# Designs tried in a protein design chat: VH-VL binders against Uncharacterized protein B0228.1. Part 1

No score or structure here was measured in a lab: all are predicted.

Target 1, 207 residues: Uncharacterized protein B0228.1, of Caenorhabditis elegans (q09220)
Amino acid sequence: AVVTPSIENHKMENASVTISKVPISHRPRGFTAGSDSKKLAVQRFKLLISDFLSDAQLSKSIDVAAVGMHKGKSMDDILDDVYTRLRRTLSTKQISELAKAQKGLVEDLDEKSAKLVKARVKRMIVYSFDPAAEQIHKYATRPSMAFALIAETINERFVGSVKDLIRDVLTPKEYDIFRKHYHPHIFKLDNIGNNTEAVRTTTHETF
Structure headers, positions and changes below count from the first letter of each chain, unless a header shows other numbers; Kabat numbers aren't used for antibody chains.
F stands for the ipSAE by ESMFold2-Fast; E and O both for that by ESMFold2, at different seeds; each is averaged over both directions (binder to target, target to binder). V2 = 0.75 x the mean of E and O + 0.25 x the DockQ between their complexes.
Where letters were taken out, [cut] stands.
The coordinates of atoms that the task and the answers printed are left out; those that the model quotes come from them. Centres of patches stay.

## First folded at step 2 (VH-VL; from u10 with light chain K30E)

Design u10a
Fold by ESMFold2, look of step 2:
Structure u10a (fold): chain C 207 residues (1-207), chain A 120 residues (1-120), chain B 108 residues (1-108)
Amino acid sequence: as target 1 above (207 residues)
Amino acid sequence: EVQLVQSGAEVKKPGESLRISCKGSGYSFTEYWISWVRQMPGKGLEWMGKIYPSDSYTNYSPSFQGQVTISADKSISTAYLQWSSLKASDTAMYYCAHTEYDFLTGYDYWGQGTLVTVSS
Amino acid sequence: SYELTQPPSVSVSPGQTASITCSGDKLGDEYAHWYQQKPGQSPVLVIYQDSKRPSGIPERFSGSNSGNTATLTISGTQAMDEADYYCQAWDSSLEYVVFGGGTKLTVL
């Protein structure tokens, strides 16, 4: 579920990146975090990321992200901070699954195209989260309020929008190949809440 | 350099009020949590509660809720711990400590402690 | 209420490895921190974020946190390491700070 930061930082050639049009809610100054906000944030991230990461890995990744968002770091820097900590905790099995997905992507696309696909996916994730991170920086008067704002922002509709934008940033062929190697074990790329993972939306809309 | 300087030792009788202080310097006072920690003679560390001086948000351990008041005056970079009516069982060392992110960072600086003695 | 359980004492011979445990329900979901306290002194942070060592803390101090248990490890233990050691974590459910009961490390 983590794209290599060096590939993600690579300048995208001639890429068109569709930015989310869904308005991001903001909160008045002084918002109080609820007692279960972090647990809810973990649950919300699992709508996009399967059980690939453990609850402990997600919980600690969200801690690092919440600090970065509260400090006003860019999402690129936040993802780099998260990956730096997270990669030390990855099991041999998790590393093998990421390597298998990468190898399959390269075999089906070639090395250069696989690099660009991953960079575009990372860029879309960054663009999807940048407005939320800015709101968290502006309105989370205390660091722990970031959990409530993260959980509120990362709702089912938002996750659906991220999935649609990942599809839109890739050609149909690139998307099918990316999905083949990353879904469902690393990313959940199908509709949220559908009990049939092979079922896909037939219509794309900008949110 | 970061410093937390606490007010001096106190000798009190049961029923008296008391406010002790913790003055922060060398850092942005409003950007760090201040926690108060009790250590009874021969016992371990007990977290009492915390304050975020930027907005005065306060959260207390259940064991201390209603027993003490934590406050801060950000204009003088000072946090306070206050009792309205001391008990002999309040005899302890009291520390203040700060952390930037209580869910992530440890308490990297501690005050020198304030010994409070409450005796009949 | 959330609790962190430590053994009351640990004894080790000089030069050997000391291991101090801290147990709490799903403690591995939170960052654990460790403090050393010598008699008459304020606590000193020796390990934070499970395994990171603050500047000035000897390399013989290390830490881990997984599942229900965080562990402070002191390799090549020296007489100066005799102290009380406390673990600390955050209870995300109530946003509380929690300290363990403390462990007296004795170097015989």
Scores: ipSAE 0.544, ipTM 0.807, lowest interface PAE 2.6, mean pLDDT 84
Fold by ESMFold2 at other seeds, look of step 2:
Structure u10a (fold): chain C 207 residues (1-207), chain A 120 residues (1-120), chain B 108 residues (1-108)
Amino acid sequence: as target 1 above (207 residues)
Amino acid sequence: EVQLVQSGAEVKKPGESLRISCKGSGYSFTEYWISWVRQMPGKGLEWMGKIYPSDSYTNYSPSFQGQVTISADKSISTAYLQWSSLKASDTAMYYCAHTEYDFLTGYDYWGQGTLVTVSS
Amino acid sequence: SYELTQPPSVSVSPGQTASITCSGDKLGDEYAHWYQQKPGQSPVLVIYQDSKRPSGIPERFSGSNSGNTATLTISGTQAMDEADYYCQAWDSSLEYVVFGGGTKLTVL
């Protein structure tokens, strides 16, 4: 079962996104939260977030997110809850690196444009994850099931789609500058195993 | 106000069955985990197992798997701990406690305890 | 199975700071909670989510959790703080609740 984000009514300056609500329809009978579901859920979020956060920071952030998703909170509210707790644990080094990235973004764009770029990226993340959060709320009959559903729903294909949508809501110049200052240390923005290279390789060999 | 009220003390003989209860009030019973915790005389707290009343999902500590049954009747907001055949080693205080999210929140309310004495 | 280890006892003079440790593999990856139990009473939650105090718990109670160790700290310890203290966390791999063995705090 798969939830894939999509884009509708997209505008580069005032981007909005509508995420397709595709329920998990292939859940096996007796779906449970068994096994090491939390560890797997943590690994899913590491596909987008680099090792910028410690394992403890990410593990506890996922706890807060799982609760929010189980309760049916919007992804915007969930991110606010997570950040409120997480910010108290950031090291001086982590704070300095975030400040450096922000400063670089402002220098290469300007203050207003940097704010707009960050707002569009955040908005895209929120809208991309909202349908996944809705799926988790719908199918998690108890809190501990949220971890298994997170791991199943927020998979590598889903994260790859989020990365593509982030690129699509920015101009090429904006994306290059954002990537320059945030990738790979804060966010993993590139998809490994580029499909265009795979397609080029196979067509060249077959022809 | 949240309350967990447990059934009264029990004096039993080995081999007898027993079911003790924990009635919750002042909260949405089906949205909270109920755990049972054993405390043997002069010893620490031992987690026995838990139930999520919404779907009756249970999970037991390995030390208690197959030794007791945990159940709930959500229509009367009551959780149960049950033995089919008591042993003298079951003599202990038994607490119920509730938590909204066992991976995130603590047990913020506890029952008063039920003392079970098993002697021949 | 996952285990939380506490010292059996800790002694402190009135007004001094008491520290009670709770050790478990990767315990810092989970939220730790702490309970006080006085003789003949049910346990009472005194710290949750590593460091938060429930309403009604004195400010002298604090907590931390990092690496393999969570710590309950009582500053300015009073005679009324004499009790047994238990840590608790979640074993996420098996979905079990785990209590530590308990620590008797004595205020001399």
Scores: ipSAE 0.608, ipTM 0.831, lowest interface PAE 2.0, mean pLDDT 85

## First folded at step 4 (VH-VL)

Design a1 (from u10a with heavy chain E31S, light chain K52E)
Fold by ESMFold2, look of step 6:
Structure a1 (fold): chain C 207 residues (1-207), chain A 120 residues (1-120), chain B 108 residues (1-108)
Amino acid sequence: as target 1 above (207 residues)
Amino acid sequence: EVQLVQSGAEVKKPGESLRISCKGSGYSFTSYWISWVRQMPGKGLEWMGKIYPSDSYTNYSPSFQGQVTISADKSISTAYLQWSSLKASDTAMYYCAHTEYDFLTGYDYWGQGTLVTVSS
Amino acid sequence: SYELTQPPSVSVSPGQTASITCSGDKLGDEYAHWYQQKPGQSPVLVIYQDSERPSGIPERFSGSNSGNTATLTISGTQAMDEADYYCQAWDSSLEYVVFGGGTKLTVL
């Protein structure tokens, strides 16, 4: 639902549950496994976005996001900066896929409801990532430290919490329709099956 | 007005020490990377290393690690490149340049260069 | 650890389009920047972030970066564009600055 950065967040009129802050570490330690913290940060975002974006598009989007976080920009401004640069690199196929997802969402919901669903999804993403961005701003004394802090903060548990919040902010009908048109080709919404891939990189095993 | 002003040309003999300088003005000195770039006569640009003046963190190209020292004095907005013992092969033009975000932004401003000539 | 490879020279006639390439393994994962250097002068940034022009750079300068190749394009090339051109990118594995070997643009 993050396709249109100009969509204003609306009050959570349809929310049936109180939404709490996404848990994050009190102080990031810095990731020490592996040699390339930017590659790790890219890998972490793939837990949410899937392979809809190419590695190049995601790598450059994370560069823009890391700068925004280091500067202490709001997540709304960071998303605007990312979108502004990313949209110029989207292929005809990617543009068509986004347009089809939007059209399907509007057809299965009325235009106003589709707009509100996307606004709520965007609001949960902003809500979830703002505390992480604040920590990165606080602790990244040099610009490139942002990548290690991103990789540490945007872990599997964090992404799982973001997905749960998206599900919780929508009615069951709204969620099913959003999922139908965006998952899995644009946005990973299911934790089952995706956790197997992430677990191999962060969990100690005795086998 | 943003400027990077380097120290003047140097003529030295092999074995002598040397420190050249790059003074930044018109911007937040501690928030920008300063890189040093060598250009040997008739050759291309070679990145030597960089410093983040806020915390004096340095990162060197493998070709220059242990060959030179990069430092900064943030109280006078000045970065330095120094040799403990010059060689004739150190004869080159040396530039400083700055960038705010090394993975995103280009090197916006360059110093005028410092010509170092090392000959017996 | 990766190198940026540029052709040593490119020649064009005035008014033609010049195309200078810069190739490197995984270069498309990083932003590419381009510098112009005229004899006796410091390098000047002419394209940054693949395709952006700094203030004061003519519209005839453009850039792209796709796959392992970045390209600087000068349309309607003028005699004043004769210079050496360098590409530059970032190596995320070691956090290094990487320059290409340079391309001499000759306008004949």
Scores: ipSAE 0.787, ipTM 0.903, lowest interface PAE 0.9, mean pLDDT 86
Fold by ESMFold2 at other seeds, look of step 5:
Structure a1 (fold): chain C 207 residues (1-207), chain A 120 residues (1-120), chain B 108 residues (1-108)
Amino acid sequence: as target 1 above (207 residues)
Amino acid sequence: EVQLVQSGAEVKKPGESLRISCKGSGYSFTSYWISWVRQMPGKGLEWMGKIYPSDSYTNYSPSFQGQVTISADKSISTAYLQWSSLKASDTAMYYCAHTEYDFLTGYDYWGQGTLVTVSS
Amino acid sequence: SYELTQPPSVSVSPGQTASITCSGDKLGDEYAHWYQQKPGQSPVLVIYQDSERPSGIPERFSGSNSGNTATLTISGTQAMDEADYYCQAWDSSLEYVVFGGGTKLTVL
């Protein structure tokens, strides 16, 4: 959709502020300072993704994303690149689970509404990550620095903001139906508490 | 046309110093990793280390840390491999190879190799 | 870093399918690449990113990576395919480049 409501702008600014304040690091010569930034990035993405993807699938998807971000590709292009490679590795069970989730979404909404719901969710993911991708492109002088920047960006506060945006872009009914069919088997849509409450700026949802 | 052109064969004695070179052309030299790879006679490929010429960041295999120095002069698009004191066991073929993203892209171009012979 | 283990040799008859394996503890989490080296020549990339084929590499070359084992497959093997083959991957913990020990493919 072409619509860009004030809620989207507000949430994107909050996500951008969180992401843009990530400090730049430069590792000394030799091997990394005893930290596996890619492994950390994988762990951070699991805050959004259930065990639906294997560690191998996620690790390789992050490689593709890191390259795209370092090159300055748009998040839409990055997601397309990731999906193009990932879809070839999906098991028959994973394909079946995605098909069941889609069928349930269509049954409870209708085909047109289900497509619009998924498009709005994708749009919020794109808007949440675009500022991070821009910062990674700007600050990652070496390609592998992208992993550290990705890991620093994808923290519990950021994840909570993404989940809030997904909730805010959908009506309560649409969200409940989307959650029913995708959570927790495919996506982790409930907030995780380190400080007992989800980090939010404002909610403007009304019917 | 991407090319990596290495310096010529060397015949040296133990204890001598040596620097060999790898000149890149046809690509953005500063945005690609250059790795050095040793191949001893009749043996396999051994990764020695790499350099990112943009900021001169180096990373060495533990087997080669402190044994060699990897450097680059980005003004002439050239990477170097250097010994301060050669040993007979340094007799090998040495390759340079480049990759844009070593965690994703393979080493798609290799130099022709530099044969180093160390004997007394 | 982790080691990549390859069989020292593989023999096939012309026209048959050759299969060369490469195993490592963390290999399933990384992309694997394959290089062909003929006597007196530099290595040539024949498969990258587990299964992608560079321009100019015959379609009979293919690859996969599953269960911490990468496999290079050459269908319809020809005499010109006789060479040493090396797998290569990345170690994310130390950001190292890792090569396998190599496999000599013999076409008899």
Scores: ipSAE 0.779, ipTM 0.894, lowest interface PAE 1.0, mean pLDDT 85

Design a4 (from u10a with light chain Q49E)
Fold by ESMFold2 at other seeds, look of step 6:
Structure a4 (fold): chain C 207 residues (1-207), chain A 120 residues (1-120), chain B 108 residues (1-108)
Amino acid sequence: as target 1 above (207 residues)
Amino acid sequence: EVQLVQSGAEVKKPGESLRISCKGSGYSFTEYWISWVRQMPGKGLEWMGKIYPSDSYTNYSPSFQGQVTISADKSISTAYLQWSSLKASDTAMYYCAHTEYDFLTGYDYWGQGTLVTVSS
Amino acid sequence: SYELTQPPSVSVSPGQTASITCSGDKLGDEYAHWYQQKPGQSPVLVIYEDSKRPSGIPERFSGSNSGNTATLTISGTQAMDEADYYCQAWDSSLEYVVFGGGTKLTVL
């Protein structure tokens, strides 16, 4: 007998979430050689997503991701490739911090629910970035052009949209518990651009 | 089997032009960077520049910018290194080498080298 | 662009562990590679992506890249390991390939 993955299980996961894709339909704007697009991608990642990893860890993770995207791998496979390399470089402190966050999530939910919450968060990340990875594969005629395309993808609007999808896929309780244990030291969940815009419009720094 | 086969040794006089070649086989020629590397007698490896044959994008070391031209003919899977006017100081061994991803993978295959001797 | 600095020479006795260093600003942000070159021969890749060994390279060859320094380590060094060794990395700012100056390993 042939064993095929259940279609009903796949539909059930999709049917629980109604999510629009964040569009990345245009060819990324060209970058001049020597602009150091990889450094820009690292800086944007730290500003918008997470400063948990060191510059070296991020730079090498982006290298692995860029190769996967240029080759046309799925985002799931790209993340697996990144993790396989990255896990060997994590410090004992970083490992302990991840374990503490996981333990807190399990204590506030339960082991099964904690696993499902993390799976849903990962699914939103994959869903949001898969189209960008496909565009990078299509338009990065040279491997290093992937860095410019990655840096362009990691912007306030797009990352903010991913964060909004993560909030929408979790119940308010699940989101609050996930945020309690992961934000901001492992994963930044607030939109930084909104804060800077609000500060400018209020002019609180005057008088 | 991946191979990079370079053109034969050259003996030239100062002021002459020269184009040497590096023919790739056994791999997807347009999907690999080709770098040219100079090694003067008894000295180390010096990166001269690279080309991505798919779109002929080139990038040169500052030491070699304007001194040589790197090109490729993807229809015959061949990269070239060219001088318009040789100098005695161009006497060296010249290697081509390839890598799939210049920021990640190493130069895993090298040509046999082309010895260029410039003397009058 | 940055330079990769290697010691000009390293001497070891047979069976000893040889270590060849390669230093550069922010080298830890890039993958480092190592090449062996014997007299009259083309370079051969012996370590890639900091610490990976190509097929056919003996297990006594290993590599690391920490901070500003990459290190090629040869344990149980043999006479046939006598060669010149070059490190190589990438400069993301200008997309240059960078080679170290080379290290002559002598096995006494």
Scores: ipSAE 0.759, ipTM 0.890, lowest interface PAE 1.0, mean pLDDT 86
Fold by ESMFold2, look of step 5:
Structure a4 (fold): chain C 207 residues (1-207), chain A 120 residues (1-120), chain B 108 residues (1-108)
Amino acid sequence: as target 1 above (207 residues)
Amino acid sequence: EVQLVQSGAEVKKPGESLRISCKGSGYSFTEYWISWVRQMPGKGLEWMGKIYPSDSYTNYSPSFQGQVTISADKSISTAYLQWSSLKASDTAMYYCAHTEYDFLTGYDYWGQGTLVTVSS
Amino acid sequence: SYELTQPPSVSVSPGQTASITCSGDKLGDEYAHWYQQKPGQSPVLVIYEDSKRPSGIPERFSGSNSGNTATLTISGTQAMDEADYYCQAWDSSLEYVVFGGGTKLTVL
């Protein structure tokens, strides 16, 4: 069977948000010789998370997430397990970059708005991944099967939908400020590449 | 009280078949990987392969692929290691060990070992 | 599978700190575990998930993993710590369990 994605993006200024949903295959995909499902899962997460985390940090974080998903833990609990382990490994440079991003967010917004922006971004991440985590729990009969199912779920379309939801849950001003301080060194938040640059250039020159 | 209890020592001749066992108790048998580990006299630990009893999925080290069979019987919480034709080079201690998540958790319980001696 | 390399032996005096290394090409991407094996006994897990200590393992045992090298550290080494020590990790490409060659710790 073929996985048929159903993705909707609402173009509203402060209105409803459509949550992306990508169906997970009922059965695991057949084995391909030489495949490394964990490395594929790692590469899929890099579509959203920049090289801010080292390969080691990301690889180990995905191990913890795969365990949580296989056990049927909520995405909130999975994120807590990951952050608890990850915080011990952050470098001084990584800590400084996070602090700089937070300071800039607060300076460009007020303290209350900065907290709300970050909370809404986290909410969208949890909302996007929670249904997928539930399906992985149902269909990963063995623990390591979770890596293949994660890789199937976290495709380019899914990541694009998560990025769109982050943009849609924030006002245009909030999003621009969040992007200014977190992109590209912490998160990859650009959904549109060359086409966006061409459109912006053309729009700038017209009345 | 988690335990892995292995079958007793074996003395065999080359060409004979053998099946040794590892019985798990005190935990959910089908939710844990069982690995078999060889230790030749005076040598280190060698991973042979593993089984996930829930669906009987097996994965073998290339050094042991086609030379042994790993199986499990869920109804009696027992894993097996089997040779169809033993060689003198199979003389070793064989351990079973379990882990919940082999990419994250360690092998926290080991059987007592089964000594297999193969000689003419 | 990829290989884990340990020194064949390490010697320390009682009370000194022992350090046993385990190196592998992809080890930094995986969690490392450590086992102690005394003569005639089954291996015993002493460090798991790079640095965690199971209940009943003395606090003098600690572990780390960085830069494709995992390290088991025993502070205040005692005569009873004399044993063989094995590191172990996972190979994601073939989903294999990988053991190091082992290190004989001698306490003189």
Scores: ipSAE 0.775, ipTM 0.897, lowest interface PAE 0.9, mean pLDDT 85

